# VH-VL binders against q0atu2: the designs that were tried, part 243

Target 1, 119 residues: q0atu2
Amino acid sequence: MLDKKARIRTSREYRNVFEKGKRLSGRFLIIYYVENALDNNRFGFITNKKIGMAVIRNRIKRQLRAIVREYQGQVKNKHDIVLVARAGIGKSSFEGMEKDYIAIMKKAGLFARNANKID

## First folded at step 11 (VH-VL)

Design y9 (framework fv_dusigitumab)
Fold by ESMFold2-Fast, scan of step 11:
Structure y9 (fold): chain C 119 residues (1-119), chain A 122 residues (1-122), chain B 111 residues (1-111)
Amino acid sequence: as target 1 above (119 residues)
Amino acid sequence: QVQLVQSGAEVKKPGASVKVSCKASGYTFTSHDINWVRQATGQGLEWMGWMNPDSGDTGYAQKFQGRVTMTRNTSISTAYMELSSLRSEDTAVYYCARDLGYDSGEFYFDYWGQGTTVTVSS
Amino acid sequence: QSVLTQPPSVSAAPGQKVTISCSGSSSNIGSNYVSWYQQLPGTAPKLLIYDNNKRPSGIPDRFSGSKSGTSATLGITGLQTGDEADYYCGTWDSSLSAGYVFGGGTKLTVL
């Protein structure tokens, strides 16, 4: 999984990203992102009650963490990034969430190298 | 079935602004980004930016930053591109194009409007 | 001022084959999928190839694409007079000013 230092953990840190960050929407995801003063990226995940029951929200969080982990090496360093799941994500496939993540991160200018695992 | 229909030709003086429309039909308008691409006479294609019709989010090529605004009206499935402070170098055909980026994780334009000729002259 | 380099022109006779190259860098072709667009005289561009080597419905298999490193190639076999057009490669550029970039275009003349 994601290294502990690569996770946004406190309400204060989430608020900083929401208040100072840029926002960009995908089909299933919204990202908020801001440069940090650290030498590494940190990720946060928000799955609100509109998505569904705790079982569904926990599955979505696990899948999003797996996607972020898979593409971690392509993300430009020194960013705090919060992924917010939109209503309707619960009906998306894993591949659908992955493609949405890649597209939105590229649009944000946050992907530095081959993000789609192309040889 | 999928169709993008653009507004008619425009003739503008230097310093004016122009607003080109692109009406989409045959698909769910809010499900795909609209990109704008221009082509000066005898020249190649030049990307201007993308616009998400669901959110209203935009991204512009640095060359056009501060002069271009991309918007939409979802009730009539129409995208708009407004370019201000026009110069003779802005004389070109302007195209809107549908993007499949969210479906593929990559960017490519599967359907294009017919183009709008904008002439900037005094 | 195109970011991706294409030859300005290529030519061949009907029934022959041609290849059109598209050269970029690690931040564009080296990191992203490549598409190809055909522009017939007086018309809007049309998507010909996407994801390096895939054809949209309705595009004949005479058209093919490939990518190696920071370069891409469009192949056209069995040339027809109706193939006379400008061809553009395009891809996302992941550099500082992230956005879509096109090649300078190649004019194909069929004799």
Scores: ipSAE 0.573, ipTM 0.880, lowest interface PAE 2.0, mean pLDDT 90

Design y90 (framework fv_dusigitumab)
Fold by ESMFold2-Fast, scan of step 11:
Structure y90 (fold): chain C 119 residues (1-119), chain A 122 residues (1-122), chain B 111 residues (1-111)
Amino acid sequence: as target 1 above (119 residues)
Amino acid sequence: QVQLVQSGAEVKKPGASVKVSCKASGYTFTSYDINWVRQATGQGLEWMGWMNPDSGDTGYAQKFQGRVTMTRNTSISTAYMELSSLRSEDTAVYYCARDLGYDSGEFYFDYWGQGTTVTVSS
Amino acid sequence: QSVLTQPPSVSAAPGQKVTISCSGSSSNIGSNTVSWYQQLPGTAPKLLIYDNNKRPSGIPDRFSGSKSGTSATLGITGLQTGDEADYYCGTWDSSLSAGYVFGGGTKLTVL
């Protein structure tokens, strides 16, 4: 579940991810990500006006939150991750967004725990 | 229809760099990642990295980090792989390959270039 | 060495069946699908199996794949002389820097 603890909320927190984080692009999504000093992951979501009207942007934001929630257990802990929807996302299916998310998270090294990690 | 055509064989001295090209045709170049895989003389396949031709993003195998650079020119649908500080152990056939797995959130290489032989000798 | 373990060689007579194993870990085969590649002498590799058990168009059904836990298997029935090649398994791996890994390859000799 994406409870309040798992959300990036403030402009300052978003700015930190954009300025210090790494960036990786998919077909429909761009992610910005940085390791945090917390005990959990936090997610942010950006759907800008180039995507379409408010109804479309709100649907996409809701769908992206659902995708992130579904795969939350496979994401390496202690990261702040911002998902930015690209202009073409409004034409994608839910499945298309989901597959794009999986692919970019794997490429970023964020999807699935490192088996050789020692505490 | 889908083709990946690579540049010709190269002979280099130790310490030099080599840049291999891979020209794609028969599909939308920016839709699928290009991966680079090498096969050293008498050895198996070794993955070097992926390059997203739309964004220019890359991911390199740890072994090649700092020595490899993967780029593209979208106007001519061509991917490039440059390997620097060459050693005799870099003597290999270098392949580019298209990653069709993107559509399923997985990774697999459905079309391969013919290979480029790079020989590093003093 | 390779992070995915294959037998270095297997051999059988025409018409027989062979099985080639590929062993990994939870960070690679255990978390991702496996593909198999056939490399005939002097040629580039060719995709033989993807998504554990699916065949590209043009690959006959005598080639099959399966995955269980952290291991995968390539099966070849009705072995033909033209099957003499090197076979490689491959998958995504998250244990180090995220990336693709191949098995060490298996040389199939048709006796």
Scores: ipSAE 0.564, ipTM 0.864, lowest interface PAE 2.0, mean pLDDT 89

Design y91 (framework fv_dusigitumab)
Fold by ESMFold2-Fast, scan of step 11:
Structure y91 (fold): chain C 119 residues (1-119), chain A 122 residues (1-122), chain B 111 residues (1-111)
Amino acid sequence: as target 1 above (119 residues)
Amino acid sequence: QVQLVQSGAEVKKPGASVKVSCKASGYTFTSYDINWVRQATGQGLEWMGWMNPDSGDTGYAQKFQGRVTMTRNTSISTAYMELSSLRSEDTAVYYCARDLGYDSGEFYFDYWGQGTTVTVSS
Amino acid sequence: QSVLTQPPSVSAAPGQKVTISCSGSSSNIGSNAVSWYQQLPGTAPKLLIYDNNKRPSGIPDRFSGSKSGTSATLGITGLQTGDEADYYCGTWDSSLSAGYVFGGGTKLTVL
């Protein structure tokens, strides 16, 4: 899915995004985002108990990673971005999550180019 | 009426394990998650984790990962919390508490057990 | 220490009003609903407020809650001696170590 270089891996890195970052809420997603001092973007994913049972949370997390991977080329360079799934996401379609992601990223000013699928 | 009734007080030695039970009545046991919260004497509340009695899924607080196991027996509407490798700082009152356990936009504990005192000494 | 910050104690006379604060961050109170729990001496906690400002059946309207940004407050009007208790705020924390977090608790003395 996403290369390890594009993942937020440590608790310190997640904490940095939450403490120093900006926050935007969509219908199904919340993003926290901050510029990093690296040469690439990194993504984190949080699906919490409020979403539902583990099988639902794991499906959502997998689908969010797929969406992020698909649009990674459109994201402005040098950002750490954490996606937090909202309680209602379990009832969303894949297309619904994808549209929400694009809308939030555009509103945040994080998409530099057309956000259509890279394939 | 909803009730959560916990097992009696336990006295354990360091290194032992303790298993506390929480028997639910007055509602459909499998429809609500059971959480465990502890409180040392004169101290605040500390969340330990949740257990879904329908699926058996669990989520544990990072601090207790590897030492706590939360299970249930649906035939007797009873939840269990087992804490291993006991230390003196595990001396506390342990509570079970009910929450919706799924996506309702809310996460809170509407009913609590009476508490089980666990003392780790000697 | 507690992830959510509450004052350790508050005191007032019968009939007065008190407010108890609960301060967190964007990953907890800023993203999730807040609940309040009352613990009378020697008893289990009892749900007092949920979803920021809602009362369970049986909780009098003297108790109210509110949330703004990353902070929440519990209001108690018309204080009674029976309100003397510890009060805890609580919410889900959506950070890397996701889980439910409580405030440190506030001891309310009525006298």
Scores: ipSAE 0.008, ipTM 0.553, lowest interface PAE 8.9, mean pLDDT 85

Design y92 (framework fv_dusigitumab)
Fold by ESMFold2-Fast, scan of step 11:
Structure y92 (fold): chain C 119 residues (1-119), chain A 122 residues (1-122), chain B 111 residues (1-111)
Amino acid sequence: as target 1 above (119 residues)
Amino acid sequence: QVQLVQSGAEVKKPGASVKVSCKASGYTFTSYDINWVRQATGQGLEWMGWMNPDSGDTGYAQKFQGRVTMTRNTSISTAYMELSSLRSEDTAVYYCARDLGYDSGEFYFDYWGQGTTVTVSS
Amino acid sequence: QSVLTQPPSVSAAPGQKVTISCSGSSSNIGSNYVSWYQQLPGTAPKLLIYENNKRPSGIPDRFSGSKSGTSATLGITGLQTGDEADYYCGTWDSSLSAGYVFGGGTKLTVL
């Protein structure tokens, strides 16, 4: 679970990321990201109705949160990052979403060393 | 049958710009990034940047930032790389290459164009 | 200057084995998958190895890859004259200037 302080919660905060941030698209994900003035990273998650019914959207959001938590130690501080799920994400596996996340975070220059999960 | 077919050789004067094309066939053009890599005569491979053909997003190597522009035309499955303010040191073979990043969460180039020779001389 | 270090050349006779090293740092090889590319004279590079040790369809099993820490190795057994080529390692670099980097290349001569 991500800490409350690591979550983007208000519409004002989401709006700031969309208006001032950079954007990169992956296969299943789009990220919007901007440096913040805080001492930590914050993440937001958006799943629109094009993905499917609420039960599918809630599953995707939970899986994305798990992926972000797993790799949060690799993310450079201090950023606000919003993950927007693309319509095709409903057909993806957890592994597919994870690989897409890693790829777009690397492209954004947001992953530090040990960007790939090690086991 | 995946193919990347590049435009023909170019000869340019210093200060000019060159635009190389890379036409993709045999796969869904928007599913994989196109990267550009160059190689000066007798030298190694040098990565220039990536372009996402679905979104148009790009990332450029710092050495080329401000001189390179990577674009695409989705209707004809063609990627472009334009390099401006050419110098004699830009004389090289320029390659486009497909990145199969989706499947592996990494960057690797599984199919390459045949290369375009760009000669910059006075 | 190359961020990834390879020996500039290696030589061996037909039938022998060679290894080509590729040395980097924690921000590149230490954190990311390594690929290897073969470039025959006058041709575009060809993917030999991806994800450290996997071969694309059509690449014979005498080509192998491995990674340990911040270094990667390409192994070629049963050398053939047709293996004479330049070999490049490549990976993503997660440092401040995030991007793809190649080794300086190794020229393999089969005597």
Scores: ipSAE 0.065, ipTM 0.739, lowest interface PAE 5.9, mean pLDDT 87

Design y93 (framework fv_dusigitumab)
Fold by ESMFold2-Fast, scan of step 11:
Structure y93 (fold): chain C 119 residues (1-119), chain A 122 residues (1-122), chain B 111 residues (1-111)
Amino acid sequence: as target 1 above (119 residues)
Amino acid sequence: QVQLVQSGAEVKKPGASVKVSCKASGYTFTSYDINWVRQATGQGLEWMGWMNPDSGDTGYAQKFQGRVTMTRNTSISTAYMELSSLRSEDTAVYYCARDLGYDSGEFYFDYWGQGTTVTVSS
Amino acid sequence: QSVLTQPPSVSAAPGQKVTISCSGSSSNIGSNYVSWYQQLPGTAPKLLIYSNNQRPSGIPDRFSGSKSGTSATLGITGLQTGDEADYYCGTWDSSLSAGYVFGGGTKLTVL
């Protein structure tokens, strides 16, 4: 779990990211992201009905939070970022989700210099 | 402000199809799912399905699978719901409604269209 | 019948409190957040409560929600004549063949 200040908590904040933000799709993940006026990054997580049962969705959400935590130091400051899990994510490994996250964050230009933690 | 504006009332014969439109304004159309919900006279709300305006992906309630098609035209921020093989029990008010899945368990409809009355008569 | 069970009607006088129940199962209310919608006569539904107990901007704090196990409750305090409407609970059903489900609706009469 991320610190409270690093989480997008209100529906208003989620709407701001979707309405004002940019979108980028990976294999298992979609990100929506926008610059914020804070001194820190905030993350939101969405596991849609398309993924499957609540048990599967909760597991995926927990795993995505762990991945974001691991790489939070690599993310350019002052961004609100929402991760949306795609339908196929339920069949992915933890490593597969991690690699997809790194790839899309690099493509979005959101990773700082020397963000190579794995292949 | 956010608005969903639906097409006008329709009267159809049994066996025909009807296509209802829902024009969105005041937000980024491709960022929110559009759901369709109907209500027969004096009855409750019945969910029909969802449509993702960015991807075009859809999910339909089993009862409507094979008869309903949900589409969109992103250039005019308009969603469509087409129901075929109409029967008298399809007489209802049809609503479009905006949805964002913040969590799969947080599904809710924050803005609704005004409704379109569809009457199937023989 | 609806998969979520609500009483068909409830009534009280202005200024009083009412509660409207919504009962489901482990695959819907037991696993997912609950929303509530108000439908005034001749109008489209309006969102009152989302995420079990959250109010959209513009909804007065007289409206509240709660959830326990497989049941949810909408509370309305300080009843006004303008609250006379149909109220629906709604949630996602997590089974493979289901989707969003609504309760059967409760007609609130303010006497």
Scores: ipSAE 0.007, ipTM 0.568, lowest interface PAE 11.6, mean pLDDT 85

Design y94 (framework fv_dusigitumab)
Fold by ESMFold2-Fast, scan of step 11:
Structure y94 (fold): chain C 119 residues (1-119), chain A 122 residues (1-122), chain B 111 residues (1-111)
Amino acid sequence: as target 1 above (119 residues)
Amino acid sequence: QVQLVQSGAEVKKPGASVKVSCKASGYTFTSYDINWVRQATGQGLEWMGWMNPDSGDTGYAQKFQGRVTMTRNTSISTAYMELSSLRSEDTAVYYCARDLGYDSGEFYFDYWGQGTTVTVSS
Amino acid sequence: QSVLTQPPSVSAAPGQKVTISCSGSSSNIGSNYVSWYQQLPGTAPKLLIYDDNKRPSGIPDRFSGSKSGTSATLGITGLQTGDEADYYCGTWDSSLSAGYVFGGGTKLTVL
């Protein structure tokens, strides 16, 4: 699980990312991202009703948090990043979601040097 | 059979713009990014940018920012690269290439167009 | 100049082995997988190696890739005259101007 300090929690914080941030689409994910004035990264997760029932949306959210947690050490500091799941994500494998995440984060310029140094 | 077929050679004057097309076939056009790479006469490969044919999102190399525009028309599975304010140094062969990044989490180009020669001369 | 450094040329006789180096930094080769491309004269580049050491279908096992730290190498064994080409390494650069970068290219001459 992600630390509470690494989570976007309030509607105001989500609105800030959507209004001021950049947007980049992947196959299963869309990210919105903006620099913050903090010393750490924060992540938000959105799964809308188009994906499916609550049990599916909750599974997707849990899997996305696991992916973000695994690669958190590769993300450049001081960013708020919101992951929005696209409708087709429910039929993706975990590996498919992970590869999509890596690709879009690299395109966004959000992966730092020293990628893959978490033991 | 994956194919990327590019438009024909162009001769332009300095200050003009050129728009190169790249028609994709043999796969789902919107599933893979199209990248543009050029090769100036006697020089190496130079990456220009990527374009997501599903979303229309783009990312450009710093050198070309402000002069390049990458677009697509999904109804005809065609990608475009337009370069403005042409200089003699832009004389090159321009390639489109398919990127398998979303399948691997890494960027590499498995299929390339045949290239379009652009000559900028006065 | 290119972000990734390759020797400008390499040569060997038919049947011999050559290696082509590609040197980068922690923001590119050190953080991302490396690909290799072959360009025969007058043709578009062709993917030879991806993910540091994997070969696409149809690429013979005479071609191999490896990576150590911030450097990658392309190995070619059993050289044939048809291998005369320019060879380019390529990878993602995770620096401030995130994007794909190529090496300067190596011209292989089979003498």
Scores: ipSAE 0.496, ipTM 0.865, lowest interface PAE 2.3, mean pLDDT 90

Design y95 (framework fv_dusigitumab)
Fold by ESMFold2-Fast, scan of step 11:
Structure y95 (fold): chain C 119 residues (1-119), chain A 122 residues (1-122), chain B 111 residues (1-111)
Amino acid sequence: as target 1 above (119 residues)
Amino acid sequence: QVQLVQSGAEVKKPGASVKVSCKASGYTFTSYDINWVRQATGQGLEWMGWMNPDSGDTGYAQKFQGRVTMTRNTSISTAYMELSSLRSEDTAVYYCARDLGYDSGEFYFDYWGQGTTVTVSS
Amino acid sequence: QSVLTQPPSVSAAPGQKVTISCSGSSSNIGSNYVSWYQQLPGTAPKLLIYDNDKRPSGIPDRFSGSKSGTSATLGITGLQTGDEADYYCGTWDSSLSAGYVFGGGTKLTVL
């Protein structure tokens, strides 16, 4: 799991990202993101009922946290980022979610470097 | 077969706008981003931006921010790039290109349109 | 003016080998995969190499790519007159303004 400091936890903090942040859509994910006044990045995760049953939503949320944790060192400092799973995410593989995340983060200008490169 | 077919050449006066179309066929239009790249006569390739045909989201190069708009019509598998406030320096061939790299979390353009020549002169 | 630096021209005789360099920085080539595009006179660019060293279907193996640190290289062996073209490297730039960048292009002349 992500450290407590790296998580968006309160409804007020989520609302701030949605209201003040930028939005960018991928195939399976939508991100909302805004620069924060902290020393670190914070992540939030939303898996809504349109995705499917609770067992599917919980699996997806765990997989998204794992992906975010794996690539957290590549993310530019001082951002609050909320990942919202799109309805079709339940049909994606783990690799598909991972590639979608990488593509969206690059487009958003949030990756300092690509962690998935073979030089 | 994948094809991107662009609209014909345009001649415009300074201050006008131009809208170039790019019609896709041979694949699921909404599955891959369309990028726009231009090339002035005798010069190199210059990236202008990307457009997600599923969501309509866009990202533009800073140089074109405020002057370029990229859109699509999914019912006819067509992407558009509109450039406003034209100057003589905008005289170039404009290309659309499909981004296959999205499947790997990368960016590369596997199919290109034939190009649209835009001439800006008084 | 280009973010990625290429030699403006290279030349060699038919049957010879040539290499074209592409130099960038940690935010572009150092962090992302490199592609190469071939542009024959009067035509649209064509993807020649992607993911540093992979060839699309239909591209002969005499074309190769490599990457080391912040630089990439396109290699062409067994040169043919039909290889006369402009060659461009390209990659994503992970800097704040995030976008795709091309090299300045290299004109290859074969006799």
Scores: ipSAE 0.422, ipTM 0.845, lowest interface PAE 2.8, mean pLDDT 89

Design y96 (framework fv_dusigitumab)
Fold by ESMFold2-Fast, scan of step 11:
Structure y96 (fold): chain C 119 residues (1-119), chain A 122 residues (1-122), chain B 111 residues (1-111)
Amino acid sequence: as target 1 above (119 residues)
Amino acid sequence: QVQLVQSGAEVKKPGASVKVSCKASGYTFTSYDINWVRQATGQGLEWMGWMNPDSGDTGYAQKFQGRVTMTRNTSISTAYMELSSLRSEDTAVYYCARDLGYDSGEFYFDYWGQGTTVTVSS
Amino acid sequence: QSVLTQPPSVSAAPGQKVTISCSGSSSNIGSNYVSWYQQLPGTAPKLLIYDNNKRPSGIPDRFSGSKSGTSATLGITGLQTGDEADYYCAAWDSSLSAGYVFGGGTKLTVL
């Protein structure tokens, strides 16, 4: 579980990441990310109606949180990162979402220099 | 059968720009990133950047930031790499390559174009 | 200028075994999978090994890869004249200012 301080909570904070951050698209995910002035990383999650019904969106959101939690030790400190699920994510497996997340985070340069790699 | 076919050799003057094309066939073009790698005569391989053909997103090696632009035209399954402000040191063979490593959460290039020779001379 | 260090050349006779080393750091080989590419004279590179030790379809089992810590090794057994080529290791570099990085290349001469 991500603790309270590792979550982006307010609409204002989400808007800041969207307006000032960089954007990177993967196969199933889009990330928006910006360096913050805090001592820690914060994550936000967006699953829109194009993905499917609330049951599907809530499942995807839970799975993405689990993936982020698993790899949080590899993420470079001091970033606000918002994950936006693309419409096609509903056809993906958990493993597929996990691989997409790893690929995007590496491309964004967000995995720490000395972070452990998941083999 | 997967194939990447690049445009022909180019000769340019210093200060000019060059745009190399890479036409993909045999797979869904938008499903895999295209990377660009160059090799000066007698030298090693040098990575230039990646381009996501679905989104148009790019990431460039720091050395080329400000001079390189990677784009695509999805209707003809073609990727492009444009390098500006050419100097003699840019004389090289330029390759496009498909990144299959995305499926494994890693990066590796399973298919390469044949290469495009770019010569920069006055 | 290369981020990953390889010996510039290696040589052996037909039928022998050769090993090509590739040395990196915690931000590249230490944290990411290693690939190896073979480049025959006048041709584009070809993927030989991916994910440290896996072979693409069509690559014979006499080619092998391994990784330990911040170093990787390409092994070739039963050397053939057709193996004369330049060999490059490569890995993603997790540092902010880097991306995919290649070794300097090793020229394999058979005899």
Scores: ipSAE 0.013, ipTM 0.681, lowest interface PAE 7.6, mean pLDDT 87

Design y97 (framework fv_dusigitumab)
Fold by ESMFold2-Fast, scan of step 11:
Structure y97 (fold): chain C 119 residues (1-119), chain A 122 residues (1-122), chain B 111 residues (1-111)
Amino acid sequence: as target 1 above (119 residues)
Amino acid sequence: QVQLVQSGAEVKKPGASVKVSCKASGYTFTSYDINWVRQATGQGLEWMGWMNPDSGDTGYAQKFQGRVTMTRNTSISTAYMELSSLRSEDTAVYYCARDLGYDSGEFYFDYWGQGTTVTVSS
Amino acid sequence: QSVLTQPPSVSAAPGQKVTISCSGSSSNIGSNYVSWYQQLPGTAPKLLIYDNNKRPSGIPDRFSGSKSGTSATLGITGLQTGDEADYYCGTWDDSLSAGYVFGGGTKLTVL
């Protein structure tokens, strides 16, 4: 799990990212992102009804949090980032979501992968 | 089977704009990003940007920011790259290329168009 | 940083082995997989190697790739006249000022 300080929690904070941030779309994910003044990153997660039933949405949300946590040390600091799951994400594998996350974060200029993990 | 076919050579005057097309066939056009790469005469490859044909999202190299626009028309599986305010230094061969690296979370170009020569002269 | 450095030229005789280096930094080669592209005179580039050391279908095993730290290497064994070309390494750069970056290119001459 992500620490409470690394989570976007309030509607006001989500709106700030949506209104002032940049957006990039992947196959299964959309990210909205904006630089913050907090010296740490914060993440938000949105799984809407288009994805499917609550059990599917809850699974996807848990898997996305696990992916973000695994790579959080490689995300460039001082950003608020919201991940929005696209309708097709329910049919993706965990590995598919992970690859999509890495690709879009790199394209956003937010992601520096650990050299020791890339062989 | 997979092919990227580009539009023909262009000759432009300084200050003009050029729009190069890249028609994809043999795969689902919206499944892979199209990148644009140029090569000036006797010089190396220079990456210009990527375009997501599904979303229309783009990312441009800093050098071209403000002068380049990458778009697509999904009904005809065609990508476009428009470069404005042309200078003699923009004389180059312009390539489109498919990014298959999306499948691995990395970036690499497995198929390339044949290239479009753009000459900028007065 | 977005600089990838290759030797400008390399030459060898038919049947010999050549090695082409590509040097970068932690934000590019050090953090991402490397690809290699072959450009025959008057043609578009062709993918030779992806994911550091993998060959696309149709690329002979005479071509190989490797990566160590912030450097990558393309190896060509059993050199043939048809291998005369420009060779480029390429990778993603994680700096905020650059996306994909290519090496400066290496002209291979088969003497």
Scores: ipSAE 0.042, ipTM 0.718, lowest interface PAE 6.3, mean pLDDT 87

